# Miniprotein binders against Heme oxygenase 1, chloroplastic (HO1): the designs that were tried, part 2

Target 1, 212 residues: Heme oxygenase 1, chloroplastic (HO1), of Arabidopsis thaliana (Mouse-ear cress) (o48782)
Amino acid sequence: SKGFVEEMRFVAMRLHTKDQAKEGEKETKSIEERPVAKWEPTVEGYLRFLVDSKLVYDTLELIIQDSNFPTYAEFKNTGLERAEKLSTDLEWFKEQGYEIPEPTAPGKTYSQYLKELAEKDPQAFICHFYNIYFAHSAGGRMIGRKVAERILDNKELEFYKWDGELSQLLQNVREKLNKVAEEWTREEKNHCLEETEKSFKYSGEILRLILS
Key: E = the ipSAE of ESMFold2; O = the ipSAE of OpenDDE; V2 = 0.75 times the mean of E and O plus 0.25 times the DockQ between their complexes.

## First folded at step 2 (miniprotein)

Design a6 (from U2 with E24Y D31E E37L R40M K41E Q43E E44W D47F R48E E51D)
Fold by ESMFold2-Fast, scan of step 2:
Structure a6 (fold): chain B 212 residues (1-212), chain A 102 residues (1-102)
Amino acid sequence: as target 1 above (212 residues)
Amino acid sequence: SPEEIRKELEKILQELDEAIKEMYRVLEQLEKLGDSLAAMEVEWLIFELTDLLKRLEEAIKEFEKTGDPSILERAKELVEEAKRIMEEARQILEEVKRELES
């Protein structure tokens, strides 16, 4: 009775756990054995994270918005779209006197990869779509709270706000994903699941910009 | 009987609520250890448990309306899913602790 989204969730959870342990060790070493308990973001690093994230969301959302391909067209106007929210936040940073950086390699690389997948590999593209939005909707909120507490005087960014009830928006997308995946072969489903590790690699590189 | 099914559903609802509280304790431990990415992953698992709670509440409403005893089996499936999520969170915590000790 469980749809394909359940398989995506299990694979994502399992792979992310292994990657997190390894990334934690690298971070400890790179910050000269500072206690990992002291996660210290900077405004500049956070702006790099937001700018690269916006490039990825711009790419993802434009591909979906402009598509007549049935698989992608199902995901128009989900309510999860982040690019406009990020635009508003970056305007606020400008008003506070910050210079907005140019996109960096993590965002540029992931954006280009998504464009390539959208043309040649729909199942892989949908894997990234799912992991990007669902990770942000859960873990992203926690990051937003911590950053606001540490460096933004508890300013709640638009990037972490949704129009409507988030649980309903996510459930609607899960139902659409399950329906789309009903048309896929077992091989296509497995191909989608295998792409999960790359989605974590690219998202993780962008997330680490907060500490840059 | 419908009353016995209702009591079992209420017990399941309480078990899920307690599971969410346990997950927040795991999250707190990870935050103390300073592994922000692992903490983020557990926050994601808490969100999944919250979604299961919502599905259970919907199933209970359906039972009140229809009296369908098959709803109890669906509720038990949600509990098994919650147990798997909790085990994943425990494994994340154990892995972080092991890496810090090495």
Scores: ipSAE 0.006, ipTM 0.203, lowest interface PAE 10.0, mean pLDDT 78

Design a7 (from U2 with E10Y T50E E51L K54M R55E E58W K61F K65D)
Fold by ESMFold2-Fast, scan of step 2:
Structure a7 (fold): chain B 212 residues (1-212), chain A 102 residues (1-102)
Amino acid sequence: as target 1 above (212 residues)
Amino acid sequence: SPEEIRKELYKILQELDEAIKEMERVLEQLDKLGDSEAARKVQELIDRLELLLMELEWAIFEFEDTGDPSILERAKELVEEAKRIMEEARQILEEVKRELES
């Protein structure tokens, strides 16, 4: 039988079809619905994206690292952690002469929401954990390569590098997630899946900073 | 190998990205020539190419998640569909140019 991760992936993929985005037809040109090929990034916008992303990863990773709650503790030291890598990249931008911006509303809002979910809604929190790390490890890498080509002279940021085989790291997390979800009721699984839309909304707001 | 498939998928993504840019240049030429109906048809074709690009982006996401090599075959089918769309757009541009030159 297929595990719960298969259902999470199916829901995530469907939300990215143009048909699913038709509810926001006036927003068909928004960054969430536009091909990466049409993005015209700026270094300043990309820095806002990286800073807000780091705030989200700092929050997510601290919650997991400090947790004694079995569901969250399962995901300690996955190898997918991004906060330290982002710290290194932001230091490189400082060395290049860029001023590092303060976190903005998209990152602050998402970080606060993740803190609230971690305390009261584990299934929803795990939905965001899955979508944040897996989207970054797959689609985020594509966006990162595109940005590097356009504005960073093909500089490979640490944000898009992993210590070890990425496919194996992802498989280990997928197996742990399937195991954790075995304890959930159908209603809890459905609740997790329903949270996917909010995950894309919050992540989309941060992604839009690339074009700011 | 997964690495070889990944490289081919990213190469295909770049090919579709360039195809859309070429189509935008075709649209600009049609706008300059003043053929609003042809421009509308090419915009429709660009919208279809953008849908294929989005489908490819998520196919890459699926490959990174599953390692399924059949995704490369799906990506190649998307490229063939994109080539057909681009040929249709070029034919529209050539027809407009031919009518104006004659």
Scores: ipSAE 0.007, ipTM 0.255, lowest interface PAE 8.8, mean pLDDT 80

Design a8 (from U2 with E24L R40Y Q43L E44L D47W R48E T50L E51D K54E)
Fold by ESMFold2-Fast, scan of step 2:
Structure a8 (fold): chain B 212 residues (1-212), chain A 102 residues (1-102)
Amino acid sequence: as target 1 above (212 residues)
Amino acid sequence: SPEEIRKELEKILQELDEAIKEMLRVLEQLDKLGDSEAAYKVLLLIWELLDLLERLEEAIKEFEKTGDPSILERAKELVEEAKRIMEEARQILEEVKRELES
């Protein structure tokens, strides 16, 4: 009765990572731009977040749209696509007089990793697909509201708008994920679930650019 | 009465908004502690709370259309679920702090 998406959600909600020991980071060149005791985004940091996010979505969506591989082709035209919406938002920032930055390391690294997985590891690729879109559909709205409230004079970006009923779009994708995963072995399903930690790491690095 | 139910639904909206704000404070603390994975997990919990908020907003619209008093019970269940999510986030923060102190 319940499909693989329930397992993906279970792992995402209950994953406990133990050590993020960054070897040699204690003395490396770094700047802490995180707010002290409050959420204080900057326009520059937010633009870095949007640009790196767009690079990831461009990569993800191009792979899916160009694919004749049945697993990936199933996810064409879901209505969750973000790249075009982000293009519109970045044009708005240009019209406001902001300089659009070049993509940074978090976005470049994740984009390259997604290309590699798409070629070699479909189960891992689908794990990232799930976490990227579902994470943005929920948490992205809160981030959008907070940012608009503090630095955009309550401007609602296209990045946080969907054409159609979001709940229905998400449900359609859940059903397709369940169908695709039904043909996977237990080992393939477990491999997909194990990839969740890397998805958290890459997406988290991009998300932190908001406060950079 | 319908007016009494509306007031209770308004209070439940306030409770969910407060829960989301509390979760953002937990997220900020985890970011400051440098635990990016724990921070991301709390962000996922915030997404869960946002889903509850959407369901509550839909329930309120349904109440305005139908006047069905059972909607209040659904809304109360949503706030109980939100409390469980907040407890999980607090547990995550407490565990991270405990690990760093050891």
Scores: ipSAE 0.021, ipTM 0.243, lowest interface PAE 5.1, mean pLDDT 78

Design a9 (from U2 with E10L K54Y E57L E58L K61W E64L K65D)
Fold by ESMFold2-Fast, scan of step 2:
Structure a9 (fold): chain B 212 residues (1-212), chain A 102 residues (1-102)
Amino acid sequence: as target 1 above (212 residues)
Amino acid sequence: SPEEIRKELLKILQELDEAIKEMERVLEQLDKLGDSEAARKVQELIDRLTELLYRLLLAIWEFLDTGDPSILERAKELVEEAKRIMEEARQILEEVKRELES
């Protein structure tokens, strides 16, 4: 398989090369502060993560659901939609006595950026669509399970459940992405791939909320 | 070197995602067969790989955000830990698959 999805999968290696090219000057002084915290999630931090994630999924899914633009319309009803399941989970947290926080800066910033891309830059938007859903379906799901073990008494959140076989849902989306990308120019494909660094940056900011 | 460690972080992240998927498929088969002890062992491996995946994701995203090479230097231990866990996982998976073959 030599479809565009395979190119997206390996762009992280290309990103490494680009970062090395633009970082000609590096500081020799070591950083004393520990930037990476130990894995100790809190319920409050996890709620910030879930709320900000829901804002992003709400934005992404509403744009796709309401679109008559062919590129976006292909991705309606994929089975990967997360906003409704997150809504159910947040209601459960309310029932347990937790206060649901308002969205924070990471979620608000990413949501606004996605709205802008959807209007002006379809290829970049699709890059974020792919990375958001596929990261959650793989690494995100496993992280969520570990959080449940540590702080939720192994409660299975709806956020990590799919209606049907996840592998089939993901494969169906890959096939749609490959078909959509067949009509793109090489420049449009390259532009899509170039957005991967930004998707890592925004998703990483939200993921860090688990430890906040 | 920092370049080499960064390459390994990105490569291992991809390999961990695939390894976790494979372990989940095996776990489903063990649950269907009722092999509770083997299922528990595979679940422990998934848990360990998942924690490592989280740490690697944070290291990659923090490096992309800051460009700080000291993060890659401190991440060297994560690369070595990943290699050890994946080798252990491979050995246990081979044993489990052999038992599934009956």
Scores: ipSAE 0.014, ipTM 0.241, lowest interface PAE 7.9, mean pLDDT 75

Design b1 (from U2 with R48L T50E E51W K54M R55F E58L R74E E81Y R84E; at its last look DockQ between E and O 0.12; V2 from the best seeds 0.00; counts 0 for: pae E 6.6 > 1.5, pTM E .740 < .8, other shape alone 3.319 > 2.5, placed apart)
Fold by ESMFold2-Fast, scan of step 2:
Structure b1 (fold): chain B 212 residues (1-212), chain A 102 residues (1-102)
Amino acid sequence: as target 1 above (212 residues)
Amino acid sequence: SPEEIRKELEKILQELDEAIKEMERVLEQLDKLGDSEAARKVQELIDLLEWLLMFLELAIKEFEKTGDPSILEEAKELVEYAKEIMEEARQILEEVKRELES
């Protein structure tokens, strides 16, 4: 049946399918200064992506894991946690002789923003939680396969593996989100939905590191 | 010319939008057939197309600042990937229809 998760999905679809007239007072500071690269991933760029992703997942998962706030505590031990899987992958790259970079601005900025939202704005925080895990579990996984085909000899990273049936893990989280959102006012639900654009902005900046 | 590049990027953006709409129609058909697992797989493909559209939008904003024509090659590669994703979604729908027939 239709629940709040369906509304979150509907808003996400609409934000990217509308033809923007390009005239708008919206954010001007969203893009990096570096030249746009061709769609050609590099191992170095991919490592920047993985490191910045890990910083975001570390932040998100520690906030949830250590929280006694009921809204956040609902999402402990979902099976979607990625930080430990990424740790394993980064250790593998190190064993292959790669130097692991320090986190870069996209990851640091998003991590800091998530910490602030967690304290001040639970509805916005949950919007980012949803979009981060669900985008990775679907679109991110497929992008990862394409990257592996081009630069990793089809190696399947732990970052793209789950313990158990992924569809069931995602459904369990959707049910918990719908339950949590039942207690929210219409205004709080709308605030959560409005945060979707920022989620795409921050996640997109990190995803672009693959091409850096 | 910058005008020619803009028109080509607009065409590519429309092709991606049409791919997403077609995939939403596939999702609607799967929902009517009651196959929730197949519907979730198609939803995953829609999410991937949304990420690719975001890359293209960011690339267009960069083009507006720099005028770098290499953006067009990047956009064309994203469109080719989107077509592969769309074909996968169609195959999922056809497999569900075949399963129900038998």
Scores: ipSAE 0.012, ipTM 0.233, lowest interface PAE 8.5, mean pLDDT 75
Fold by OpenDDE base, look of step 13:
Structure b1 (fold): chain B 212 residues (1-212), chain A 102 residues (1-102)
Amino acid sequence: as target 1 above (212 residues)
Amino acid sequence: SPEEIRKELEKILQELDEAIKEMERVLEQLDKLGDSEAARKVQELIDLLEWLLMFLELAIKEFEKTGDPSILEEAKELVEYAKEIMEEARQILEEVKRELES
């Protein structure tokens, strides 16, 4: 009776804990506190992140909008779309005198992978769709806020704003995903869950661009 | 040395994991007490720490595979950010605990 999205969330949380357990078994010898340089994100790095993120969201949203597959049609115009918001933000950076970089390898690689999955593996594609949008609304939003505090003088970007109540928008998408997954076999569900690690890897590579 | 940096990163990962677990326990208590605002703040911090943990893990894995010094520098920056967030999380946790005890 538990919705499939609960299973997806559980897997996401478990992956974080499992990877930690494997690394923590190595004897932490007393590491001398080296003065680590104060972490300062760069505007250039953040722009790379925004550009690559936009490429990923453009890819997702175009696939969903152009799809005739009933599964993908349920996810049209959810209110979680970010491509237009990111476009607005990048225009703002241009107005501030920043040069907007071209997409980098992490964004291009993930975009291409999503295109391939959309045609061949709908369950895996939905896994990426879920993780990208939901991760942004949670941890991604917090990271963005911290970056803004450090390098953007607390500028609130449109990337972190939604037209409507975010909690309700997320709930609506969750319900749609649960309904779609009700028609899946257990094997199809498991396949979707197994793709979570790849989604985290690709998203993490893009997020690390903030520090580049 | 690269090995020393790796060990430092692993230590921070362990500390982050412990911090997350502690905050999850506090979150459960806040939920039971019906303090929705405090629960929301703690959840946001947990989410942030989880992302930091993931990024550090990825940085370590990439460094182990490639030995690329540039990855090492990125990892160092991530570590510093993680330390700052951990300190903020600790402060909030202490404040919440004090409020619960009052």
Scores: ipSAE 0.019, ipTM 0.339, lowest interface PAE 5.4, mean pLDDT 81
Fold by ESMFold2, look of step 13:
Structure b1 (fold): chain B 212 residues (1-212), chain A 102 residues (1-102)
Amino acid sequence: as target 1 above (212 residues)
Amino acid sequence: SPEEIRKELEKILQELDEAIKEMERVLEQLDKLGDSEAARKVQELIDLLEWLLMFLELAIKEFEKTGDPSILEEAKELVEYAKEIMEEARQILEEVKRELES
């Protein structure tokens, strides 16, 4: 049987179906003034991405680690933690002679939002928690492979390595989320589903730093 | 033109939706064959496709706001990733069927 994580899939599909039914004939203003950019990652852009990502993972993982809130405790020590792995990667870049940038607005904005959520809206925080780790293990991993091939001479960063089998680590977290969500009201579940789009928006803004 | 880019993005959405449906059929075959480990791996790939669909939805919203034609190239890259995911799932199914044959 399917659980709350599958409800998140159905919400995404419904949003797509609504767009299909409306078939937009609307035209936006011409954009010929904006040149088409090539997908050419740079080490400098990638470092901005890694630093902002680390700020987000630091935020998530410190909140979970330091919390006495019972539902957050279910998500301690998942094996998905990324902050230490990113720290190792950033030290490697420093050893190669790169200067590590300060965090930028995308990472700072999301970190602040997550801190607010963790205190005021724990169900939404857990939704963002899952979405961030899942998106990294899915699309983020594929993009990271392409970045490494293009600009890192195929070096695989620790950010994309897990201790144990990733599919099992992800399944364990899905099972925990589904079980925790069984105790949520329908209103709480619906709110978490609404937060899914925000989590992708914030994560996408950080991901786009690779090309900055 | 913006209209042609919008139509191409919608076609890409349809391709990804169809890919998810085909992957669910692969999962059903693996469940019928009783290979729980292979089914879990294919479920992970389906979850990945669902997240790529969400990225594409965000890309379409950004295109409607900005009209940035580079979003079409981003969407095409997502579809290429989806094709790799689908091929991996089909290889898992083929290997399970081959093991049962031996």
Scores: ipSAE 0.014, ipTM 0.300, lowest interface PAE 6.6, mean pLDDT 75
ESMFold2 (binder alone), look of step 13: mean pLDDT 73; pTM 0.650

Design b2 (from U2 with K41E R48Y E51F K54M R55L E58Y R74D R84E; at its last look DockQ between E and O 0.36; V2 from the best seeds 0.00; counts 0 for: pae E 8.1 > 1.5, pTM E .655 < .8, other shape alone 3.392 > 2.5)
Fold by ESMFold2, look of step 13:
Structure b2 (fold): chain B 212 residues (1-212), chain A 102 residues (1-102)
Amino acid sequence: as target 1 above (212 residues)
Amino acid sequence: SPEEIRKELEKILQELDEAIKEMERVLEQLDKLGDSEAAREVQELIDYLTFLLMLLEYAIKEFEKTGDPSILEDAKELVEEAKEIMEEARQILEEVKRELES
């Protein structure tokens, strides 16, 4: 329960301090500029979010499942996989009469970045892998409940359901990551941690689609 | 006034940073009590707050570009959510303490 994963958690918490706000200003200037709307979710914006999220999960889960790289193989069949759940949800929206949009730039950009990392920078890839799944299981669930209340008549999507006890699934992955990281040098661990800000930047751009 | 709004947004960021520190203290107490399940629950709440802060920081940068005052109301809602998260974390800690006393 303790180890390198606790370092990852600590870095995530520190990135939202006053110092991270200054660094975020520099990073924000390099992304697509878009006015921030009020927190008024729409089904259309939510669908864009779900489709781009699915592209990211498709990318992660295919990379893991097709990999012979021992580090990635440890993360097969975690029970956290989301792509199939999102497919079920998108089919439900289609049955309700909604048009399912094509993926947009936030999802496409992140998917391509993850493919590049998986090939050339495994520590960075693992950082994104961890943060994507763990952030969804926490913040994503709460946001999903608020969206469902506002626009889905409290329907709980499959995207927010897991088979088995979620806390145990998350703990199993933490233990595997701690074990994998035991073989890393301090420099490799620091490199993994350094990607945390980018992971939140990319995930945040997809999350903001809800307001689009 | 755009300057008044910027100052209020900076205050809101400070309040959220302080909330995170308080949640870390709750997590530390749960670790000392040895309840790893409760600690995991509080950790999940911290991760949710982290996502909300990401949105707020991006929104502040967009406010600096657009001057849209509605961003202040969005930021205030995030602070209210953070307070609810803190109350939930505190309730988890108190439940663990009561269970151990029996």
Scores: ipSAE 0.012, ipTM 0.294, lowest interface PAE 8.1, mean pLDDT 76
Fold by OpenDDE base, look of step 13:
Structure b2 (fold): chain B 212 residues (1-212), chain A 102 residues (1-102)
Amino acid sequence: as target 1 above (212 residues)
Amino acid sequence: SPEEIRKELEKILQELDEAIKEMERVLEQLDKLGDSEAAREVQELIDYLTFLLMLLEYAIKEFEKTGDPSILEDAKELVEEAKEIMEEARQILEEVKRELES
């Protein structure tokens, strides 16, 4: 039985190719006067990315931890949690003499949106949960390595390390997601899939902070 | 002219988009071959190419603001990096094919 996670993966893969071309065209019109950011990742930009990412992960993990919703209870202590790892990394940057920025608009906006979804739209919330954690474990790791090569002297951050075998941790979460989705109607499944574009948009806005 | 440079940057952006689409075809082939590990590696490469696309989009925006022609050279470097990633993905596919034929 092809689990619902396979459908989610398919949609995610398809959107990475189609929507970025369209979003690029739309965002080129927003004249946000940002100062001439270097084409290359900056430490300051990357710190903004890490801080906003931490806010998003804190939000997700707190929602799941505090939730009495049966759907969310299955996703407690998956081993994919990143908030503590990010805290460790940010402390390391502080020890290196960097000032840790406050969260910016992209992180705050996404955090608030996730809080709203958690209560009123569990299917959409699960879409974001899936895409955030699974994107990080794949392409996010590649991006992190490239950033480290360019600006961090190949420092391996805790953000890209897991306690245990990552493949097994991901598989366990996939199985849980598939089980939860077995109880969903086709309409609920479709609603979850339709939310993928928004997840990518919000995550993309945070990712762009690396360049700021 | 600034307009000519803009058009060139847009062309570069289009080339990178096409590169991503090519890598997706490679991924589909790997999935058909049943090599989940290679497929995962190619997916990571696609995600990185996607990141490069975002960088190019940012470049275009910066050029529109500043008119700095040096942005064009930076964009070319991003395209060259993308080409290297594409070649890596092709090599993975070829290796998998050879293993299946052996």
Scores: ipSAE 0.017, ipTM 0.358, lowest interface PAE 5.2, mean pLDDT 82
Fold by ESMFold2-Fast, scan of step 2:
Structure b2 (fold): chain B 212 residues (1-212), chain A 102 residues (1-102)
Amino acid sequence: as target 1 above (212 residues)
Amino acid sequence: SPEEIRKELEKILQELDEAIKEMERVLEQLDKLGDSEAAREVQELIDYLTFLLMLLEYAIKEFEKTGDPSILEDAKELVEEAKEIMEEARQILEEVKRELES
C-alpha cells in the first residue's frame, strides 16, 4: 500500500531483523541467567507471555475505546482487538488444570509506558499501536502455530483467530492509519518512525517470556 | 572437539544471517511486484526466522556456560527450520511471478 503505512512497514522490517539479531545479545541477559539445557517453549512460559500480552492489549483497547480524541477514535472496533480472545484462551488453560500467573514486569512496564504515551505523545502511541497489532497478525501468528505444534498438541488458540477476513480487517486499519497520518507534519511522521525501536524492545521482552 | 563445536556454531550463525538477508530480498521483490498479501506472508516468515535466531543466541550462551553438547543438536535443528522457511518464501515469490507473467 502507499502512504505512511508503507514507511512504517519498511522501518519495522529493517529494524526487526537487525536489532533483534544483533543487539539481542544484551537483551538476553535475564534469560541467560536461567540455567536450562533445552530451548523449547514451556507451557508456564507461554502463559506468562499470554498474560502479559493481555495486559498490554487491555491497556491499548481501553485507551482507544474510551477516547474522544479523533486520532485514537478512528481505531475503535477495528476487529483486531485481542483482549477478549486472550480471556477465552486463559479460561481454556484453567480448564486444562493450569494455574494462570500474575502479570510480570515486561507486561506491566509496557502497559504503563503506553498509558503515558497516550496522554503526552500521540504519534509515538500510534507507532506502538501499529507494531503491536500488525506484528501479531504477521509473525505472531507463525510463532503461535509453532508453539502450538510443540506444546499444545496443535490447539489453535482464539488469540490467533479473527472474526471476519483478516486481510480485510488489516486493510481497513491501514487505510485509517494513512488517513490519520496525512494530517501529520513530516516531523511528526519521523517521530512516529523513530519510536519503532522502543516498540520492538518492549514487545521483544514480552515475546521472550515464551522461553521462560 | 571443543574447537569443532565452536566452528559449527559460527557456521550456523552465518547460515541464519544469510537466510535472513535472502528473506529481506524476497520481501523487497514482492513489494516491487505490488503483492501486499504475499509481502505480509513473507514478513511472517521473517519474524519467525528472527525468533529462531533469538533461540539460537540463547542456546549458544547456555552452551558457553554449561558445555552441554546437546545444545549443538538443538542449534542444528534451528538451521534446518530456517532453511524450510526460506524455501516457503521463495515459493511465494515464484507463485506471484508466475501469476503476473501469465
Scores: ipSAE 0.013, ipTM 0.334, lowest interface PAE 7.0, mean pLDDT 76
ESMFold2 (binder alone), look of step 13: mean pLDDT 80; pTM 0.760

